# VHH binders against F-box/kelch-repeat protein At2g24250, part 23

Target 1, 374 residues: F-box/kelch-repeat protein At2g24250, of Arabidopsis thaliana (Mouse-ear cress) (q9zuh0)
Amino acid sequence: MAMKKKISTSSIMPDWSQLPEELLHIISTHLEDHYFDAVHARSVCRSWRSTFPFPSSLLRQSYSLPAFPLESKDLCCTLEKVPLFLFRVLTPPDAADASSEYFLGGLGQDKSNDHVELPSPLQCSVKVNVPGTEPILMNMLDCQIIPLGHKYRLMIGCNPEEYSAAFLPLNEQGGGGEFVALLDCTDLFLVLRSTEMRWIRLEKPSTASCKELFTFRGRFYATFFNGDTFVIDPSSLEATPLTPHIDSNFLVPSGNEELFLVKTDFLRCRVSRLDEEAAEWVEVSDLGDRVLFLGGHLGNFYCSAKELPHGCGLTGDSILFTVGSRNVTYPYKYGVHTNKRKAEDNINCWRSSRENRVLFRNRYDPVLSFRVER

## First folded at step 8 (VHH)

Design g10 (framework vhh_8dlx_2)
Fold by ESMFold2-Fast, scan of step 8:
Structure g10 (fold): chain B 374 residues (1-374), chain A 123 residues (1-123)
Amino acid sequence: as target 1 above (374 residues)
Amino acid sequence: EVQLVESGGGVVQPGRSLRLSCAASGFTFSSYAMHWVRQAPGKGLEWIGNIYYSGSTFYNPSLKSLVTISRDDSTNTLYLQMNSLRAEDTAIYYCARGPTYSLWTGRDAFDIWGKGTLVTVSS
């Protein structure tokens, strides 16, 4: 009698590198709009890297436009779709006890390095100032990164311009790529319809400087530093004053159904919702699952707390204020802070106390650039 | 410490429904995208679908009408609901943790996976 060879059952470990090409393609199509997931998938093995394309929305998402009409030189003009993120930087030594700092920004490729494919993972960094120690250089991908949508910026001859822009996509359901864009060029507005691809000069509806442009319910909204607010029809380009009047400068669209008005002074913050049928602003006592962002030059916008990851440190009924050129973002809990603030909760104190705590690699640009390492 | 444990598999008759569970521990479950993948006997892996931390779901088009993925972040549990089971659904079913942009640190996709649970569709 011979002894039978002892056999052991090996652990049943899925080998993700052995996924069939067709299956990888299906996964790839579902990761198309998820930039970090797509880049991460490309790092698994060579088969995945060839199957999952580098996300073009992160690298080269742009719309070729007619030559900019206000320039004396005939320069190429493009509209870039820049992904917008909330970054959370954890301060060591312990994540549970560490103070967290937030900043709002986009990611872009460093134009000085050429438009080559980035190695995975992406190489980008931010300097974190920690009291009592030397500043720590942290890779941006080591932050908690929360996608918040996108911002559009104008590029003229490879340089970003500081023109306020609102972008209204048309036929989103059909994916036709049609759009209308509205630009604030200081002395006038410029309109571009993708169906015509020609610049239209539009007289400003107010003599004051434009504060913000945004889209809501298929229309453009323009606010001005004198308090004027106008609704502009994208087809007729007719501007009509917003009624009822506003006594504050912060309008925040919340999806397609709600428009909020945020009033703030040195000690107080009040939020009202437009009741379109009654034609009045109705003050709200709480925001529920809503998180409102007052993002300065990045614009005002909303997200649902249900869309936020548990580890981000934010919950509903919150307003986030973005400060200065470094885009440092401060959470404010609505309701409990409405009528009376502590000194440390004052917006001016937040600006003063935290302005230098998180430094971008690019200190003067709200869109972060990142290096390509070959 | 970080682990995923699938359960709910067994023998089921054709045409019946079955719900699989995946219990997560050792990490902040609510912050991660989660995937279901299966492997039929003698065949390769087949991706079923995923669910992001936001609750958005994406399915393999070949399986979209058959399956529903959901999650309960209060119990750290991922679910796969399967309806109208057929013999070709016989497989070991795995749950796996995918990357999330909120916690991306340059790690590989599907960096955590379970041992699997066997589903046999047979009369």
Scores: ipSAE 0.000, ipTM 0.192, lowest interface PAE 18.0, mean pLDDT 64

Design g11 (framework vhh_8dlx_2)
Fold by ESMFold2-Fast, scan of step 8:
Structure g11 (fold): chain B 374 residues (1-374), chain A 123 residues (1-123)
Amino acid sequence: as target 1 above (374 residues)
Amino acid sequence: EVQLVESGGGVVQPGRSLRLSCAASGFTFSSYAMHWVRQAPGKGLEWIGNIYYSGSTFYNPSLKSLVTISRDDSTNTLYLQMNSLRAEDTAIYYCARGPTYSLWTGRTYFDYWGKGTLVTVSS
């Protein structure tokens, strides 16, 4: 159930500012899972704004942690729970076709103080590069926005760099709120346990650079650029190699039930599922209702197409990944390889005659970026 | 049954080279990372390096210029080539299948080990 800002300004529509408070509360209970509809409802009038709270799922929650243990100075350390969204740019002729532009990201708060209202997606703008013209600034509410879950990130002091962190709650419901956080600090790992609330320096299980840290089935998983992959016990902090070995591929956890391995070459993807009992990767012919997201900077994750809004342009049995840009996501329909032209429609693939290589491109010179402004 | 059998050890003069072998059986050798570890008399275990099924090798930085690890998946055999041997290289050399690494201590604990082969560097 959507509500539009213009309802109370139309003589054809009823005056929504006069709606009884009881009815507004009934409406608000139906919007709790419709984040952007709630934001739109808040813009109607004062009564609606007080009745419909700003969706907490759109905010970056921040938690103060012990100072980062550097050899010369300590730095303030915060753990951010970043909500992740897929943004689909809806401009003719891009709407609902395979060439539609997507970008993957979160919404952030520009500044906070005790007198500033919470950031709103209404203040979020995206720059769209159109060939032959200057970039056009678009409001993100003109995009179709799809929630994809959350990622944890560690912010250290005033450094512009973002550190990769994996966060594992040990007792989710009814428990003591205990957790273990594991951080890749490039040359070493750091661990923080809620019971001690102190950073502890750890050795890395591989001499290669860490590619990804994530959690799956109550364990940490660490992948490295040499293809090393380790399963780490949160209590003992023992790392065991994931068997069988994988080469520079993407691991995608699907809730607690499945772990997928996505192998990519410049024209195709191959997906395998881990059979933990047999210690084998079993290739799958289709992904069913699953949509896999592959992103070098935002990590890899999953959603069900059945949980996505109707008409969002995403279907099951698909993979979305970034190619050469953090801000642009390229959709790929898994298993569709019946002819060259059809394959090119799924992923914009171009072979450079000079370099004799295949390049993935969705659009010439695409630049999509967004920020929250006040 | 997983078995690892090292061979090629013995007495060797300082400055010489030596190649150790490890014959693996009871598992799909080509699917596992393999490691070499040594233990000098009265000392703890020292990780030498490993080789992945892809052929990629990684070495203890203090030993990288002195050793080369290779594998032959057609014969299920792991190799350690050692050059410019010194008295301090005297140790029992173990072949191990990749296992467990402690992030606390930086030490590796293996699920399967060979019995070891003794290398004595002496004139």
Scores: ipSAE 0.304, ipTM 0.542, lowest interface PAE 1.5, mean pLDDT 65

Design g19 (from p36 with P99V S102T T105S R107K S108Y; framework vhh_8dlx_2)
Fold by ESMFold2-Fast, scan of step 8:
Structure g19 (fold): chain B 374 residues (1-374), chain A 125 residues (1-125)
Amino acid sequence: as target 1 above (374 residues)
Amino acid sequence: EVQLVESGGGVVQPGRSLRLSCAASGFTFSSYAMHWVRQAPGKGLEWIGNIYYSGSTFYNPSLKSLVTISRDDSTNTLYLQMNSLRAEDTAIYYCARGVTYTLWSGKYTDAFDIWGKGTLVTVSS
């Protein structure tokens, strides 16, 4: 979800480090949902660092799981909750053109060493590989960072797997730390329930390969390349076909109330919204202030352009596309136009933008690493 | 409103073939798995088979060599082709809309939410 900046932390004044601790506590209360503003505040001085807690939402949650049943060795499994962000790469001040690029990725902790809190802004640094240049160490303070949601990732013996994973906590009605995890392992599904803590093999409800696995309104959703889509109850594991039928395209959940269908046809796109009462997909000619992010294997997200930080360069009625099984984002804007593209999204602009895509340094792990302040 | 209407039943001689139809209306037919179920006089319901909206079919093993299920999504119609009919095939035949696929069993056999009124097939000379 996009955040609204309540307090300016970008202004540097010599006397700001002298603020009373009572006033710092009030400021801290207003920054609890502004994760990177809180991280920046902690870099001012020791007094600020002790007053502003490190945002717990940036710390990666992990769940210890039983040994993975599809491996010949009994290797430990971990399911990680990886926060996902849209990063805007800012144009250098000396550039003649004020253009910018976007990429989708997660943030992770580098666990190769005992991490000790450092008072330096290097805790916000990421290494970015840009085609045509040497790898660049980028300070995240030089990027505009937009929170989008979370992705669950399976780790087997500390190695990430490319299986689609969906995780549903049952705390709201289950009364505790109960959960259900569902994995797409290509030829079969695997389920793990916290009450049993063992992997169970399941049949797929479709003959086609699974395209996406995600959660929406307390249930699992599975889409398949032949257009099959199922809603799966986490307790009974009964799969019900989603009505009405969709083509092999993208489903984008918008919070907990709306579901969008995005059909892409080369240089065209069409968006429809599910009308559950009429049991129909209703074509949308204008997304208004909505921005849709098609993240491929990272998932699909929605936000309002009005809730995005000022100067982030995104406007409503746009779709950004991420290609494939690697962390490669093509920062193209797509207007919602039946049978046409927006003028600004012509082929030449699209090709140029695509050639300047931003890649994370690790092709198997789309997670950016940074030091965690404790 | 949501409705299923079976047709094509009647009196047929042993050894002949018969094709039953089920016309669906009031819902997006192409989105649902569809089932055929029958009930012989004085007996319980017997599941014949189903067809997913992907076109994949599954049959009762006792009937697999005798029946074929197909669908035409352009006309919202489900079909049951029966060959080599026997007196034991005398029954009321129902089509039903499947709403549940059980991941444990891999089949659409546990729940139906919409049924037709049925069509009678009598196999006699």
Scores: ipSAE 0.014, ipTM 0.342, lowest interface PAE 7.2, mean pLDDT 65

Design g20 (from p36 with R97K S108V A111Y I114Y; framework vhh_8dlx_2)
Fold by ESMFold2-Fast, scan of step 8:
Structure g20 (fold): chain B 374 residues (1-374), chain A 125 residues (1-125)
Amino acid sequence: as target 1 above (374 residues)
Amino acid sequence: EVQLVESGGGVVQPGRSLRLSCAASGFTFSSYAMHWVRQAPGKGLEWIGNIYYSGSTFYNPSLKSLVTISRDDSTNTLYLQMNSLRAEDTAIYYCAKGPTYSLWTGRVTDYFDYWGKGTLVTVSS
């Protein structure tokens, strides 16, 4: 939704704090698909906070892991499942030549802060740099919010680690929770299986630095800055080279059967799809309803434009690149007539002094945390 | 049909150097990692090293200071440079197309997709 409607009261209507709990419970069941509306409802009064549970979709699911074996101290290690969102900064309707900016980020509960209250809208604020003006505070909940999926994040102690990491959930008889995690730790890989709960040291399949680790079709994929790319079986830990060689560009998994290669050639962006039977990359002229996200340190992923809210400003056949420490995501239209970036048009557009740029609290990890009343 | 043809072997004196070649055909050479393996008379196979399609190399630690593996994708040719040859280096040398590496060891698994006929290197005075 473009605009959220605030819960309103009037002198004719009953005091909202006096509404029977049975009716509040019925209302809360209708807000499950509108999790940010549930957060607003919890801010009305104490009775509403007890009636409307904090949305589980905004909580960071956490797994306790064995102490990290490469640290000098025995530090607590946890794996967090962080929901990811695309935020759209809404420009004022009266602004001449208005532009739109997007940014990728996660939201989650922050239990490190000793707060007995739900975070106010001001605590969810981000600084927006407007050229020629002092930075303004914008309430993040006033942005248009688009759900994109989840990212797994490794925490060693209280800090997120910047290692390339991949998490593979497994099916198990009797229900879930089983997984395999693979980490790049400079000169070696580490693997952790939930069935054993022990870090195992492995050799790297390449002498180059690891660029990305991700999962696709029940396997790990590892890319390296020299262009080496491997498919790793989670059970045997055998690495098979992905052919043909990709020359150090970006891999984007799309659904269960498609793997895309995105090449940036200074002024041009080309996308190819892997044909595994022929062992070749086949260039595609368009992406159809697909939207590809190159999220920098957040990883690469996709969504269908049909899953996006009407009027969100995004269409299929698009690639979004996340740029620099400001974590602003710029859309690039891919297709027959628009697969060329003209330097004067695209670079000037991305550098436009009229565009607002959003900064998260943590410039190296654009995940915001909420403090929750216990 | 996949073919690998090793060449460059022969009789060589101790302390000398020798360069072996492997000509590949029947597959997209530039897309695959290639390996060198040797077998001394009456002994088992010994892995020498490999080169990935990217150019990255891994070597048997006992041989690392004595060998260099390289490739020329324009001619579909794999090379093994050997220096300071010793009598114990007498063996038939094979090249192999191998797609799989163990993260337990950082090295090739026990089976290869395709092996050449080999080239004999004899180190004797």
Scores: ipSAE 0.233, ipTM 0.523, lowest interface PAE 2.3, mean pLDDT 65

Design g23 (from p35 with S30R; framework vhh_8fcz_2)
Fold by ESMFold2-Fast, scan of step 8:
Structure g23 (fold): chain B 374 residues (1-374), chain A 126 residues (1-126)
Amino acid sequence: as target 1 above (374 residues)
Amino acid sequence: QVQLVESGGGLVQPGGSLRLSCAASGFTFRSYAMNWVRQPPGKGLEWVSGISGSGGSTTYADSVEGRFTIIRDNDKKMVYLQMTSLKTEDTAVYYCARGPTYSLWTGRSTDAFDIEGQGTQVTVSS
């Protein structure tokens, strides 16, 4: 934050290149949790760049997998660990009390570059690469970026195309852990086990298109657009229908302890928790510190309000809806329902607070990568 | 108590058709996969067909693929087996069985078939 323009006008010394290395180290330690401020700091001069490491939270890790069996030989197949963020469009001080717009996205490095840096110490903008479009200028001062964790996605070849996949680690010991990955293909499932490192073709338990694949308490869960839902054992690969039955509702895992069922009807929500012993969905009156995210290309997930930064505009006991292929997110307090729907003309965008114009739009996977222009 | 009642069997000529019915009670019908299994005279139980709880997924034994169709009506708590192009080797007592689990390796139910009903006799002769 000390590197941003508003702070620079108050207390920053005119010649910051003269700052001792020991003081830069102290500043670097305080910026470890402020990853974008660290990127800004790296643009000041060579001494600052060597002192402030590139933020690991912006680094997209990828893992090579065996060649994909439904395509030609040697087709690249990688598992990407994508950092997931909520972007909040900041409201000017004259209207700061109102809720702002949000969108969901991932951040990562440009595929052709191994690092990203801002053009100058006074700039708060970067060029953002979006698949299928020209680079877009994103003004960081108009946006608060809130970390939500990571998601895994499967990439096949050089295409930005994604397949629905679930990744289940079997052991956490010594970092060499075994895993099972389950992938939805149009006509069948594929499984990859770390013990074999070979794609194996499986039958689907439903003829309908797969809606969601996710993991909960050491098992796979698969939902289908016809309402079929199955729990899949990762060892035997036996699929058991989920009981009690659900009708195309949203399943949201909350850590390893809770599975929530969210039924929506014109923005009216009911949330139930699975009572495994009674084999019953029990309606809950509030979500406590939980924040549930529903829908869109990113699927359903959870975060704890305790882990969110102060001033992010989100509190516990809330549900956020991400609309379709658009990545605009609408926060709703659980227990509060309306007969109003969000306008369908809303843009999947981040806008400049100065001009209220569209600066960014993501139509596919809301994953961003940065490119520096000097 | 789980109760399954099969009906619709009878004597039929080779190449003929029959529709078997199974009425279910005593459990949440929509939540369970249903199967048809048969027992030819002097032989063990043989799995014939399966259908998922919603009815969106069906599976068939190789011997009946293309000739039999399994259907369910969750509102009436019924499962049906439409049989066409019947052969003498289709002669058996037919049972419906509740089956909660499918193997993704084979696409078939892995359930042990504990028969709950009296079954319905299908005889294909001459």
Scores: ipSAE 0.326, ipTM 0.565, lowest interface PAE 1.3, mean pLDDT 66

Design g24 (from p35 with G53R; framework vhh_8fcz_2)
Fold by ESMFold2-Fast, scan of step 8:
Structure g24 (fold): chain B 374 residues (1-374), chain A 126 residues (1-126)
Amino acid sequence: as target 1 above (374 residues)
Amino acid sequence: QVQLVESGGGLVQPGGSLRLSCAASGFTFSSYAMNWVRQPPGKGLEWVSGISRSGGSTTYADSVEGRFTIIRDNDKKMVYLQMTSLKTEDTAVYYCARGPTYSLWTGRSTDAFDIEGQGTQVTVSS
């Protein structure tokens, strides 16, 4: 008759915290190769956090070294293996076909301090401030994160300064972990050999300031701001000048097979490969599947485009330039620009077009500040 | 350890020819430019000739240009100096040397050349 009864529909949502441990274990084994998915899974609840271990690839591996020799006192010293990542920012989502903005940086957890583990993506949220709009809350773990390998750094005492060392394993794979480390200390070099475990003071091979130390084909390479470049034997510590001479250019080791020279002039970016047999720099018109990173203070390095995640917006024949203190990283398609004679191929024009949108990032913080300029 | 062993010297008449050999071991030979330097009696070291890593480029001191030829064999780890039209002024102990190096231990350049071997004596006289 005029009776109406409101029927309540009950919806039973799955309680993920009540999943049997056997099922969590099976899920955990499927996420072993997807370490950022494992980090997100750890944010669900305490049961998931205990079941999904924090990814070892994000742990800051630390090795105790002999005390650092200073004038007045010895300081404790550690060698850290820090994972490097490229963070991709997508704004807006419909711009997936356009060039993305990238940031280069280290990400990891200090294993000695488990309570700083990322328990929730929301706890790593940053406010992106865009002029003329309300601040956008963005989680840095929700950016596309591209693993690039590792960098070694030295921590000296309680000093917050990071010192990069060129680290050369002598017996990789079947070896007993023998190594040589070389460090630039402004007025001198320091060497540490695993067989002796003692810092030894050395002279620098150039009067100029050291620009970069790296390893290539079982040797150390040192570049200097005056253009001096030396190949250093790790056993004898003899420094031999690299020929032909370079000036204010970037050297990029590509595994143990190739050494590239990236030269920027007013008109274009040029890449040459070292022909070691002829002792000549040979200009290349195309990098193939190679992606070269000019990472500033993070060093210069290479990856294969085939090793990059699908849909990351990066392809082979690219150079990624990291610009300024903000670690903003821009992809440059080398073969396209080198093989075409257009005004747009001018490296200054390309850089200007990328720098009309400026992102700010604090060196040690995941905080991003975004401003648009023309 | 790095070793350079020179051989092939001897007594020769003016206008004659000699071939010097240098056997290298203890380093990646194909990664280094190689040189011949000589020390005449009672004088300092004098650079004679240089050869690039591949052997594609050679250089010579003005005093030997057109008379001497430097050659290398990377498979055998050898560098050679073919000397023709020898003069009395070519009398010296001849050394092979790697390109110029700087020792991080001593903070000193090797004065442009790293001489490891005992050398080989060349005497040009009638």
Scores: ipSAE 0.275, ipTM 0.564, lowest interface PAE 2.1, mean pLDDT 68

Design g26 (from p35 with G53Y; framework vhh_8fcz_2)
Fold by ESMFold2-Fast, scan of step 8:
Structure g26 (fold): chain B 374 residues (1-374), chain A 126 residues (1-126)
Amino acid sequence: as target 1 above (374 residues)
Amino acid sequence: QVQLVESGGGLVQPGGSLRLSCAASGFTFSSYAMNWVRQPPGKGLEWVSGISYSGGSTTYADSVEGRFTIIRDNDKKMVYLQMTSLKTEDTAVYYCARGPTYSLWTGRSTDAFDIEGQGTQVTVSS
C-alpha cells in the first residue's frame, strides 16, 4: 500500500467547510484507500463528517456465528475481521541512534467513550498494554501507523481467547458467500461450513498441539509443534502430510503464488521457496521486494515493500520477527545478514540487541485500545 | 466421495509391456501423492511405485526399478504405470492408491494406501 501526499501551494485557499456535498462525495470516493486522511476529513465540520464515513478498515467488523459446542454450556461465538497495523515507535534514547521499534497490532474502540465514532487519529491517544506494568497512554502523533490489511479472529464467550483459525471463502467469482472455517481450540479441531452453520468436532491428524492454521491456494494448511505439517482439502476434510519439515521451521504464505520456509539456527536465518514442479525446497539468497512477518500468535504472512508507505523505514528483503513472552518485534535484513564473513551478521547477535525491549502491545490480544483526546 | 478406477491389465508373455491407468475423482487430485500397489496370488499387498503431487519426484521398489515408470496427468486426473521387461513374478492385481491420508471426520488413515478400486489383473505367463 503506497501513500503519497503532495503539498500544493494555492494562491487562493478555499473555505473547505463550505464545499458542496457533490464535491465532498467525489473526494470521499478517492479517500477509501487513505484511512487516516478520511478520518482527518471527518474532523473539519459536521457536513464533512456525514459525507466521509469512518473508515471500516480502522474498525473491527463482527459477524455472529453458531454457539460454541460445549455439552453443558452455550458460548457466544463471533468472527472478527481485525484490521492489522504495524506501529513504528521512536523512543528516547532509541531516537538518538536513529533505530526504530516495531510492534504488530490492531486498533480497538475505547468503551469509556460515549461517542461511537472517533475524531482524527492525530487527536486520539492509544492505550498501550505493556506486560507486567500498568497500561500507558501514548499520543498517536508519536507513532507511525502502517496498515497491513486484516486478520480473522474468533471470539468465544466473554473472554478474548487466542485460537488458530483459518477462513476459506468459496465461489469467489460468483460472490455466493459460501465458506469453510477451520478452528483449533485447545486440542480440538472444529469445522464450520456455510451449508450447515454448525460447529462439528473433528480429529486432528497429529498428537502434537497445533501451531498454525492458514489457507494457501484454496486449501487449509496445519502445522504442529513437533514439525508435522498437513494439507487439508476443504470439501472432504482429508489431511495429507506435506513434505516433512525439520524442527523449528516456519511456513510463510506469500499471496497465492509462493510458499516460503524460514529456518533459524545459531548463526543465521535461511529462507527457502517451494518449487512445486521439482517437489523440493530451494534456498533463496535474498527476498527482493518481499517483507516476511513471523508474527507468533498473529500468524506468518507477507507484504510487498511497494505496498508500504514511503518513509516507513522498511524496505524489501526484510523479515520481521516476534519473539518471547514480551512480544518483542524486530526487523532483520535477510540478504545483508546472510554474509558468512561477519560475526555481527548472525541472528543471535542481531536479536540480542533488541529482544530485551518490551514492546507496547497486549500479549493476549493483538488489538490496542484507543480513545478520544480529552 | 473418493473413487479410483484402474484399467489396462491383461495377459502378456515374459519380456512384454503393459501400461496401467488410474482415473481419480472425488478429491483434489493435484494435492495428493499417488501410488501403485499390487497383490500377487496368495500373498499380501506390496508397494510398487510412488509419485509426488506435482510429478517432480518418483520412487520405485527395488524389484521394479529400471523396468517400471510412474507418470501422472493432473489436468486429466490420471496416474499411469508403464511396465516393461515383465517377469512372471510381476503377476498380480494392481491397485492405484492415494496416500498417506487421514480423515479428520474419523481420525483414521483407513489404509496407509487408501485402496478404493477393484484393481486391474496383470498375468505374465511362463
Scores: ipSAE 0.337, ipTM 0.573, lowest interface PAE 1.4, mean pLDDT 66

